VHH binders against a8x493r558to705. Designs and how they scored, part 1

Every score and structure here is a prediction.

Target 1, 148 residues: a8x493r558to705
Amino acid sequence: QWLENALDMTNCRLLRVAGESKKNFVNDSPFLLINEASVYMLARHIDMDVQDILTRFRSNIVVRGLPPFIEDTAKRLSIENLEFEVVDKCTRCEMICVDPMTGEKDPSLLLALRDYRNKQKMTFGIYIRQSNFEPGQFVEAGSAVRFF
Unless a header shows other numbers, all headers, positions and changes below count from the first letter of the chain; antibody chains are not in Kabat numbers.
ipSAE, averaged over its two directions, is called F for ESMFold2-Fast, E for ESMFold2 and O for OpenDDE. V2 adds 0.75 times the mean of E and O to 0.25 times the DockQ between the complexes of E and O.
[cut] stands for letters that were removed.

## First folded at step 1 (VHH)

Design b01 (framework vhh_8k46_1)
Fold by ESMFold2-Fast, scan of step 1:
Structure b01 (fold): chain B 148 residues (1-148), chain A 124 residues (1-124)
Amino acid sequence: as target 1 above (148 residues)
Amino acid sequence: AVQLQASGGGFVQPGGSLRLSCAASGFTFSSYAMGWFRQAPGKEREFVSAISGSGGSTYYADSVKGRFTISRDNSKNTVYLQMNSLRAEDTATYYCAADWEYRGLYDSSEYDYWGQGTQVTVSS
């Protein structure tokens, strides 16, 4: 049943875009996309603040309005008129255990991710790459996102 | 001074194997993710593989998945690339690179330190 519910994606929106991604998605490296709903599910499991998890995950792009973990099955997406392909899933390492402000190490997030994802893979988020180019286009918070 | 010394390249026939090594000095090796990139004549530099500072996470380009294995020995400050089932299209200069915080992954411009490279030639 959740697969049928997951197909209602009409209210998916861009929540946050970091740094240079705000101006131009044309880059040699993939961008890291995180689904906010997936972060909320993990945060609920470990009683951690959503923003702290997002900061530790170092995402470039955050989307809102999708079912949790639907991004794991995505092949393509669009943000407004920009097209993207999914190139890989993001496997997490010890870097998410390091507080980016203090350098202090706390294994809680990585251990929680291993436990929550049933120890199969420590993946969270997807790498995407722009597959088309339209001059004069820009994206911002609130831009429409579609998954295929 | 920071140094990355790549070695292990050479000539091999299709289907053969080679192991590349990258010996690091001048920085805290276990705090850096290590990557392998390659550049063939007339082509752009491309990502091959990466490994986290602890060795707990590995990444591979689609073209090498199942054939290449990245590993590291933090006690020896060395990262390795085991290359099996080599093909003519694997012919390239192979570079090792160090990335603090695992930021760049596929993006060579985000890596902090680079080695001189080691040439791999796959030909009959």
Scores: ipSAE 0.000, ipTM 0.102, lowest interface PAE 16.6, mean pLDDT 74

Design b02 (framework vhh_vobarilizumab_d1)
Fold by ESMFold2-Fast, scan of step 1:
Structure b02 (fold): chain B 148 residues (1-148), chain A 119 residues (1-119)
Amino acid sequence: as target 1 above (148 residues)
Amino acid sequence: EVQLVESGGGLVQPGGSLRLSCAASGSIFSDYAMAWYRQAPGKGRELVAGITSGGRTSYADSVKGRFTISRDNAKNTLYLQMNSLRPEDTAVYYCAAYDLYWETSGDYWGQGTLVTVSS
């Protein structure tokens, strides 16, 4: 669809990659990708810091420069020369209620997500898997991201 | 990506106050959650106080109402204000930066600063 074409943005960049994911993108372990703009919209809704939500969501990959929630329509993406396919959407559970840094438990994020998504599946983010891996391929913060 | 340098430890009498500082360098301080941990003889390392990048704080039950964690992002510095100190607060205090999504994926730790509460 034309919406999928709209995801091809020249200013979409890789913001963060978890350290373990930098070593190698394992074929049988999907990576969780979060769109920073989507987190920003949720953060404003619940009066919570973007970085706190990102940490609670335990994303492997964070991208910047996309419209909010446009990642929900993505079928595939590339990071530089690496190709990825979208495997599924990420359904959230009680894990996001616990701050991994402080141990504080607060159900507000999960309840807000439920309300924000109009009580549909509590999905936020997408699981991606590299379609073909060749040794020596690397990605880093600032790498160009293209959605299809 | 972050180097942490602690200061402010020392000897104080029971009921006294002490302020610990942790200067961070090497990366963008404001993106990190920060914490103070302590380790007393014969005990494991325990979380004393934590502060998220957004400013949310948490405290161990033993220090609630007595200790205050704060951060100054303009100075890249984390603080722990300790009031009404007790002999059982004697420990080595460690500053930690929590980085789940960056290149090293883990906690950064300072060298520790000794706090001794005795008369």
Scores: ipSAE 0.000, ipTM 0.129, lowest interface PAE 15.6, mean pLDDT 72

Design b03 (framework vhh_7pa5_2)
Fold by ESMFold2-Fast, scan of step 1:
Structure b03 (fold): chain B 148 residues (1-148), chain A 121 residues (1-121)
Amino acid sequence: as target 1 above (148 residues)
Amino acid sequence: QVQLVESGGGMVQPGGSLRLSCAASGFTFDDYAMSWVRRAPGKGPEWVSTISWSGGSTSYADSVKGRFTISRDNAKNTLYLQMNSLKPEDTALYYCAKDYRYEGLSYFDYWGQGTQVTVSS
């Protein structure tokens, strides 16, 4: 019943970079990276648009072209010539349950994440920090991404 | 709980052979296509091979065609990758992945921990 098509894993690209992250990537706080394919997997378990999930997750960086959840096992990555280390997994809290326009509270996303991932831990996404700093560097959408 | 556990990796000389295994649990194994994906040092993930739910259809990356054979034993919930004529460029961490469809596209769901293959003289 499954289609027997092979998925091409060699074309991983940076889809989105928000705010200060696209300027220099240098700060004391790690950047939050989300894998778009992982979001599509979560969306399958809830009646919610992928963009709504991304907005609620407040990701700094979104990557495309990777298998779902491969970021969970990553230790380091590169975006073009910039190198990053994975410093932690992102544990989600009730902030993702608040509609950013109306302020209405709906626990559905957090409950779906809990049920899908782990009832003890509600992790989704990874925190990364630049490891090969050089002043004036930045990245943009379309940049090549490699995971290690 | 979905679990995928790879094994069978090791160190081998160029021209050697290895057989990787993936023990699957927590889902109906024979309802899903299964894949092998590898990650070489300093590189991103590379798809290696896919096998259909029944084992009736297989596909391979150009880099491994004629050297690698994917197979499955649905009675044992186990996926295999027979690797022959190994080259230094095959050095990588090999992952077992459960395949599924969403929004008309194929995706890999649930990755194992991986098993290391090192080919060196």
Scores: ipSAE 0.000, ipTM 0.124, lowest interface PAE 15.5, mean pLDDT 72

Design b04 (framework vhh_7n9e_1)
Fold by ESMFold2-Fast, scan of step 1:
Structure b04 (fold): chain B 148 residues (1-148), chain A 121 residues (1-121)
Amino acid sequence: as target 1 above (148 residues)
Amino acid sequence: DVQLVESGGGLVQAGGSLRLSCAASGFTFSDYYMYWGRQAPGKGREWVSGISSSGSTIAYASSVKGRFTISRDNAKNTLYLQMNNLKPEDTALYYCAADYTWKDLYEMDYWGQGTQVTVSS
């Protein structure tokens, strides 16, 4: 009864896709998925706007309707009829600590993330890759998301 | 031993100002990130502001941005928080902390006992 143990959040929806209102995931490069609820939890600890945090994390895909950090345990997911595999977790110490313009560390999210996670590993978000490559399929805001 | 000692708190009316100080000892202050946090009665801890070891990178929580200014004096091993246009919602115990990230195998986290800030309406 593996199906009954799957994380089936039929009320989970795609909130945003970076760069486009529609996205075709036909390449095998990983995409960074972030759960909006996890960002809300982090935002509460620094009293910051969710959109400011999302911009700094440079997420490709944002989903809504999941409990905070539940994405950390997912192995697979679907967006409408597209299937994805979870490749890895995103380690933020290496991703966001360097300012692209000055080369200096950006401590704002690093300090908030460290404080919230009590100096645990600073992972935030998951990398996903499409597992069924059917040309011409797109996802858009409002698309149903289901985790397994 | 590492020691962080906060001072400068007090009672102030809404719209007023206070300057907090954190005196650090027992470590190489200029090598550490420093930050200010706060905790209101019955609430969890909230991050307020952070500053890099050189002082060139600074960040604020949105609730205090434009009103608070963090700074440091590495020659005096002291961290500061200038608080302007204080609001009743800023009432909390304010504490400073230091963190040094050295490889994946070692992290240090130090914090002080705090200084109380009370803002009357």
Scores: ipSAE 0.000, ipTM 0.096, lowest interface PAE 19.4, mean pLDDT 70

Design b05 (framework vhh_gocatamig_d2)
Fold by ESMFold2-Fast, scan of step 1:
Structure b05 (fold): chain B 148 residues (1-148), chain A 119 residues (1-119)
Amino acid sequence: as target 1 above (148 residues)
Amino acid sequence: EVQLVESGGGLVQPGGSLTLSCAASGSTFSDYALAWYRQAPGKKRELVAGISSGGYTVYMDSVKGRFTISRDNAKNSVYLQMNSLRAEDTAVYYCAAEWRYDSLEYAYWGQGTLVTVSS
């Protein structure tokens, strides 16, 4: 498809991997991938710090160098020589409303996300799962990412 | 590649107003997220206001309701309207083209323009 060909981005890089995920990706449970550009746009829109959004969204993997929200249309990706399939979009719920430091419940982020995405589900990020099942190997910041 | 040139800084009295302008070169100006930062002596550079390519805005808490950021894509310009100025607003103000999704460069910075709020 035209979209798949358009996503051959030469500057797309792995920015961050959570502690557990950096050891390996061999697991039946999917990993949550978030696009830095999408977080940046949301943060700018709703007057929140990027790190506060990432903390509340609990992403496993963060990538840089993609257009905002283009990850919503991706079907497959690779990180170096590891292959992943996109399983589903991540629908956000009341958990992002809980302040991780105080435990206070505030619906503001969820309501702002709903308004920002406008008429869409309150989705942010994608679930991915390693598709090749080769021996587990970890990746590092700066690793090349390709979307298909 | 983008070049940014700020103008509009100067000396104003407390409670006064100033409009800062930033002119950019380049045919892809409308795709950039743009921002105004400021830096006072001895302090870190801080975000004052930002505007996305889609027109969504963000403001530092201390300037909300007093400052307004806007963009004019036809003129390749971004503006910061500053009202009810206070002594603590004194700083060098910088324009930045912060992000364009398909760019190899993440930010371009202007040279800065001095704003002094003093009697």
Scores: ipSAE 0.006, ipTM 0.172, lowest interface PAE 11.3, mean pLDDT 73

Design b06 (framework vhh_lunsekimig_d3)
Fold by ESMFold2-Fast, scan of step 1:
Structure b06 (fold): chain B 148 residues (1-148), chain A 119 residues (1-119)
Amino acid sequence: as target 1 above (148 residues)
Amino acid sequence: EVQLVESGGGVVQPGGSLRLSCAASGFTFSDYALYWYRQAAGIERELIASIYSGGRTNYVDSVKGRFTISRDNSENTMYLQMNSLRAEDTGLYYCAAFDYKWSGEYDYWGQGTLVTVSS
């Protein structure tokens, strides 16, 4: 049932939004959303810091309080009064092999995704697009997030 | 003491079936997302199936239609029904439980149970 499934989403919060002052989601380009819990699961299978993985994934939005990989099942979500549609899953490529600080290449993260997630597809994260119009939108860390 | 214990592994012929169980003690499943992972020799551990507290399930493509994950919160046990088994399904199967509040702090893993599919 929908009611039962909604219980999976009751404690989700916005952890980060890319760019210190970027809080507006009115944009034609999709935003990349990463679930922090999913990163923690991946981090267990690679000798790499959670923050380093998040940086390499170049996420726009990070959420906390969801079970790992439940975002792969999402079709819609809300952040406070903003509504979003899930456009697609994010397939990862060689860019996650580049250390953002040094520029050195390390294939470890991409290889871990290949083996850990699915050898046919290396997906991690979802692309979302705002689906409602609300002028003057501003969202903060700690804002409630609900998945559908 | 908190622990997860897997059972039900064994040797089976291709095309056969097995049912794995994962029993918890020292905590209750009600607020946890539950997972089955598989690890073959020389290969990193792969997430194959998930079941969340509200009943949603996820499967990796290679097992869709063949495996079914289920949970019984009243018995504090999770199951994986494996049908139409293939040689490539051979490996150690691990169960895991993750707290909805924060996946890192209250997560638990089993020790694994061996599944061998051979003729």
Scores: ipSAE 0.006, ipTM 0.343, lowest interface PAE 9.9, mean pLDDT 75

Design c01 (framework vhh_8k46_1)
Fold by ESMFold2-Fast, scan of step 1:
Structure c01 (fold): chain B 148 residues (1-148), chain A 126 residues (1-126)
Amino acid sequence: as target 1 above (148 residues)
Amino acid sequence: AVQLQASGGGFVQPGGSLRLSCAASGFTFSSYAMGWFRQAPGKEREFVSAISGSGGSTYYADSVKGRFTISRDNSKNTVYLQMNSLRAEDTATYYCAAGKYTYDEWGSYTPEYDYWGQGTQVTVSS
């Protein structure tokens, strides 16, 4: 069954990378990674667009091809030859209540997340930090991602 | 080249209705948020309404909420603004804008409205 797990992980791909991280992952702060499958599950539950959830969650990196919420148990990952460690889970707060288009405050997403995760912390996504670093490294959409 | 052509403006009496259309070309329409903004002479440009790329989420300024409805048809590359119960204060040039979803330097994934049409004039006469 471990072999089947390894095969599942080989289908994971980088979907989006934010701002300067498109060139490299040079940053003193951890990057926020979101799993697309997890976003789709939440979007379906609250009847909200995936783009709106991504906008509100302010993710740096989006990956696809993983089972929903598998990122919650990850300890490390690689994107091509870049290695990352999971630093923490992202606990969501009032910031996701602010509509980035209008500036209006709407608690619905935070309340829906609390309801959806059922007695669990209101976590969505993981903070990652590059564990091996060489200046000038970068990745593109479609780059292979592996979770460990 | 990106082109946005707004139409449907005109003269209407208070309480009347108008439907604005914005025909888009030169980009992948469904990948962009679409917004309506307006500007009256001597005033700053203000947000009116926006719709996400898929059409699933809509946003309205408090001044138009309940009176205006935004919609889009991605098969026709067109966004619409249905304006009901028009008031004198709705008099303005209405602009259609296309917002590319981008990540800012802090990781916020949000539409940046860099593409604008020529606008269409709406006059609500007393």
Scores: ipSAE 0.000, ipTM 0.145, lowest interface PAE 16.0, mean pLDDT 74

Design c02 (framework vhh_vobarilizumab_d1)
Fold by ESMFold2-Fast, scan of step 1:
Structure c02 (fold): chain B 148 residues (1-148), chain A 123 residues (1-123)
Amino acid sequence: as target 1 above (148 residues)
Amino acid sequence: EVQLVESGGGLVQPGGSLRLSCAASGSIFSINAMAWYRQAPGKGRELVAGITSGGSTSYADSVKGRFTISRDNAKNTLYLQMNSLRPEDTAVYYCAAKPYSYDDLGYTRFDYWGQGTLVTVSS
């Protein structure tokens, strides 16, 4: 039972990582991480394709296999042997209203997020920074992710 | 690799209609967004209409109400229905596609382009 539960806690996987991010996690600038399950929950509130939402949010890192919004409470995480600290939550602004492909402005996603969060802070995703620098390490899709 | 082939261009009189088609082949499974651009003689290339993987559409102000973009995913084909054509619509029309990439966060350029199809609106 405990073993099976422990395995469930390690089934989170890296779904996507931006090209520069996977080559340069040692950069001092924070990276933006989004949980795929959280995107699916937001998608239920707005009639927009999940991939369009992910593109608009401009995340560096997307993870799969976690409960929705568990990332909001995270303090630390690891991707393989790399350790990260959560720096802040990502507050969303009008940049998510601009279609990345066409440049056209559509306020619906920001309005949906505001309504979904009950007019609280318009946060979606977390900023993370590598806390244990091990140069020369790279991550890829399928890499194990653990949250603390 | 994605290949785009446009068809449907030609000569029409003002007030007429044309339907442009763009057949996509190759690795079309990851196509996120598609668009029609045009380039008139002596002008720069401009976006005419765009459509996302979810079906959201956008149009240039000059064509709103006259042109309709649509996509048939089963046939891997993008369409542009052009009604009430005007002489100023004369241009080479290009089909463009941007595949969704797990590491691609650039959002100002389409990665694949067709060769273009000429539309001439003239008597």
Scores: ipSAE 0.000, ipTM 0.101, lowest interface PAE 16.8, mean pLDDT 72

Design c03 (framework vhh_7pa5_2)
Fold by ESMFold2-Fast, scan of step 1:
Structure c03 (fold): chain B 148 residues (1-148), chain A 124 residues (1-124)
Amino acid sequence: as target 1 above (148 residues)
Amino acid sequence: QVQLVESGGGMVQPGGSLRLSCAASGFTFSSYAMSWVRRAPGKGPEWVSTISGSGGSTSYADSVKGRFTISRDNAKNTLYLQMNSLKPEDTALYYCAKTYLYEDSGYYRAFDIWGQGTQVTVSS
């Protein structure tokens, strides 16, 4: 946490927005946000490709330019002029063990997350809900992200 | 506080028509895009149609294009969905939704569903 307090977070950017889930998206269903830096730290531990981890985590939104795991402390965030509230942390289960393309089950990612986080709950990522309306507003790769 | 109240659903035979209404309050209705979203039994929400705040632009899911018409009356704070040539696969709970987030491609939409919805059942 002291390291997090010492770092400049003004250069956070949106890397990716939505995947398969966007075809059935509604605001009563929160977005799942993942921090790319947190994925890189986990990837170093498990020796797995970052893109494979992102795919298995089924994230809706991926951000970059932040210290690892700083999203764990966030209460609010903005993407451009759109405002979001943090609803909860995402607790991971056996679904991340299933390859979305092949259906093959491999427990390695869940076991690595358990070992890496050393927590009672295996959380990775945050659920966010949009709280502000911006008519005609678009979000895309490169959009500015700010955490509160 | 935002409130959305859907009505106009019911039971109808294939090929029939229904007109859904959504009464909106608690926000400046004409300033916001509005959408219809449906949820069939055992399935997740499916986007149906969106209309801009002014009513000047509309978009539809491929499954309903040519059969459904979205419209609004900003003086009455009311959203409508005219449903023609109804099919059994249109059976669902229909919600109106205040619309927020868009992807540049226009595919990505964020909805704010406040009401209980209105049930549409199409059966022979």
Scores: ipSAE 0.000, ipTM 0.102, lowest interface PAE 16.8, mean pLDDT 71

Design c04 (framework vhh_gocatamig_d2)
Fold by ESMFold2-Fast, scan of step 1:
Structure c04 (fold): chain B 148 residues (1-148), chain A 121 residues (1-121)
Amino acid sequence: as target 1 above (148 residues)
Amino acid sequence: EVQLVESGGGLVQPGGSLTLSCAASGFTFSRYALAWYRQAPGKKRELVAGITSGGSTVYMDSVKGRFTISRDNAKNSVYLQMNSLRAEDTAVYYCAATIYYDSEWYKLDYWGQGTLVTVSS
């Protein structure tokens, strides 16, 4: 029943939003969206906490309830009544090797990502930009997410 | 950083009781499902009891009515109250924290080191 349910995207929810994203989605840069299921798939290949991976990945927005890596195929999404376009995939570099709290270097996450995803991909997450401007709009954990 | 630390295992006579505790740290406990698994020598690891973030529970058939799983989100802890213990309950008991994607109950994120329960006269 996991395989059948992994294809059902109607139970997708917003899990986490960085502070600035809560104020509004109008800023100078696209937002980085990470799918929690994709993080858990990667985490199986390294001895690292999911929250540490999310922190190292610099995620702005985290969603739950999607099949792993389905975000890689997304062109558009909505969070509540806000509409977003996918601008690009996020290619990872050495920055994810640095512990944000201690500054210690550990290449394990980057090496695991390379081995798991393929050296030609090295991507994890998507950059999104709001496509329908609504001044003062914000979202919160639990908000409904739809992918297209 | 992530830790699950089990306690409460030991030697007990058949018909006795034990309470296992699992203290968690390093993740947002309230969002995860927690489960107790066990593994006896020469056997596969099996799910004994589980509790979702919302408090719904699941139990292995052979422990229904004897074991009770509960959680305390304020203390980041999960418990297994074991009553009417039998020789076949002898095993190492593991605490697991997981987020399952819909019906995949066996998908595990974090494991404890285990605590030994021996039921013997």
Scores: ipSAE 0.000, ipTM 0.082, lowest interface PAE 20.1, mean pLDDT 72

Design g01 (framework vhh_8k46_1)
Fold by ESMFold2-Fast, scan of step 1:
Structure g01 (fold): chain B 148 residues (1-148), chain A 123 residues (1-123)
Amino acid sequence: as target 1 above (148 residues)
Amino acid sequence: AVQLQASGGGFVQPGGSLRLSCAASGFTFSSYAMGWFRQAPGKEREFVSAISGSGGSTYYADSVKGRFTISRDNSKNTVYLQMNSLRAEDTATYYCAADTRYWGSYDLEYDYWGQGTQVTVSS
């Protein structure tokens, strides 16, 4: 049982680190992490392309291989030997309603979040900050991610 | 260095089909969204289609929905655009682009652009 559960956690991988975040994680501003599985669930609810949702959410880090919304309960995580703490949940605003191609506003995504998640708080994703830095280490797509 | 090489363009009659390919190198291909854009003579460059790094998500311009299909093979570092039921208004130079800033960006500010491949739909 234990070994089987441990193997399941090894399926969590880093898919993407956006722009400036890929060079290092030493920054005063926290990084925004999104779970791909959570995006797939939301996409199914509103019949919207997953890529459109990912673009609208503008995450710094995307992970794969976790159950949907498990990131909401995370307190700490590691990417390879880098350690991170969860500092807050990301509350979404009107910017996710703007089509990045046309500039047209469609409230469907924000309304779906309100309906699907929490009517009081429209959260999707988590803000993380590096808690301990190991010099000389580099993370890339495919890097192992562990949640605590 | 990032390199993108588009190919597969040519001459085709209305109602015909073409498959475009874009071979990519110099970055972790499976981590980043790829897009196809086109520019017709005397027109601004416009979005055609995009695909997420995993290939699990696709987006299409309204003018091509149901006719074009974007796909990728991450083992070959290649993105494809299957174009069916081609129309005269599809005539353009087609460009592939990589978005390394944000996953799934659909704007014209893609980081890296390939050389175009010309598609001409004419009787």
Scores: ipSAE 0.000, ipTM 0.139, lowest interface PAE 13.0, mean pLDDT 73

Design g02 (framework vhh_vobarilizumab_d1)
Fold by ESMFold2-Fast, scan of step 1:
Structure g02 (fold): chain B 148 residues (1-148), chain A 119 residues (1-119)
Amino acid sequence: as target 1 above (148 residues)
Amino acid sequence: EVQLVESGGGLVQPGGSLRLSCAASGSIFSYNAMAWYRQAPGKGRELVAGITRGGSTSYADSVKGRFTISRDNAKNTLYLQMNSLRPEDTAVYYCAAYLDWGRSEYDYWGQGTLVTVSS
């Protein structure tokens, strides 16, 4: 069925990976992963494009095809044959209020996050770290993602 | 807030053509599966055509070969090109955007545009 193919929960895919992260995830700093569906839920509470929210959140990795906020409970994930551990949740601060192009400040996104994540810390996204290494591996948009 | 606004409906003779447009606010268009539904007088709402986030299309058997769904992500606009129209195509046509899994509470719907096919 076309709708099941487009929105099937088993069809979780890598949407975007920033810079060198496409080739090598091994480093001292964890990578920030954001679930696209979670951004859409937040976007319902603010007059801001999904792309602008993603830019302000400074995500390294964006995944698609998952239920909103399922990443909050994840402990491990894989992208193709690469394995990752979830090391922490990302707590947001006033930096998301700054337009990255102009430096202009707008508190709307932080206020929407506080309102929407009522009874949660102001967390959005997860930090992940590669737990195995496959030399020469290159991941790209469309790569399969699985959460454990 | 996200809004879908349909346009392009009207009265057309059998065998004629119409092009429907659905303008979306810029918040979610590029990332959602989009669809056209219709509801004829005295009938339930039915799926006419769908287009996935990746651009794959699907059509109801009754419209295959006559209708073409497309999207312009730069303009946040969904289209339905309707050719060889028949009286049974008479309906209110609705634009829909699906946010995850197609759950009703995550669906966005427009107000609809009336298409009448008659002599």
Scores: ipSAE 0.000, ipTM 0.105, lowest interface PAE 17.2, mean pLDDT 71

Design g03 (framework vhh_7pa5_2)
Fold by ESMFold2-Fast, scan of step 1:
Structure g03 (fold): chain B 148 residues (1-148), chain A 120 residues (1-120)
Amino acid sequence: as target 1 above (148 residues)
Amino acid sequence: QVQLVESGGGMVQPGGSLRLSCAASGFTFSRYAMSWVRRAPGKGPEWVSTISSSGDYTSYADSVKGRFTISRDNAKNTLYLQMNSLKPEDTALYYCAKDLEYGWSYFDYWGQGTQVTVSS
C-alpha cells in the first residue's frame, strides 16, 4: 500500500487529559495514551458511544489529528517542550467488557478488538513515560503533539 | 469489485463552499467506516476525515475541524463531505477511501478523486 506511513501528521494536538484540562506529570508511572481516530475506527465494529469506549479503555491522554493506529509504531513523542518515550503497547483484557456504571459484562468490545486487530495481540493504546523529567512542567488541551 | 466514484469538486473562491459525494458499490457499504483523504500539489496524502459505519461517530484533521462535515447515507451507499470556509490551502485532489480489514493504514483506494481548487 503506497499510503502506508505517508499521511500528514503535522497537526496532531492533545485533545484532553484525564481528570483535568491540564496535567502536571509529577508521577513517573507510565501514562496511557489513546489516539481518538483509532477509537472511531474501532467503533465501526460495535455500535457503542465513543465516550463509553474511552471510559472502558481508561485512557489518561487522548490525542487528535492522527491516522488511526499510527501510535502503534511510535517510539517517542513530544507535547510542547516535554519529551516522552513509548514504554509498551497496552494489552487489553476483560476489564473493557465491564460496564463501569452497572458492572454488567458484555464481551462485544473485546471481541470486536480481537477481530479488528486480525487476531493479533489485543492491544489498544500506548504507555508513555516522560523522558526529560523536570518537576512542575505541565500540558493542556490544544498543546502541540509530535510523534517520532 | 469495489468501486468508489467521487464528484462535486470544482473551482471556488476563498470563503466559499463545496459538497463532495462518493458513490460506493461492490461491498456492504453500511459495514465499513469511510474516509476522505486529499493530496495537494507537491505534497503527500493528508487524511481529512472519517465516519463510522453507523454514521454516529466522526473524526477530523485539525486543519479542517469546524469547517468540514462528513456524513453518509447508508440507504444510498453514498459518502459526503460538506466543505465550508474554504482556504487556498484546501486545494487538492480529494479521494474517497474504504477501510481495509486490517486498520486504516491500509486504506483501500478505488476512487479516481475529485479536484478542488480554491483561488482568488
Scores: ipSAE 0.000, ipTM 0.136, lowest interface PAE 15.6, mean pLDDT 71

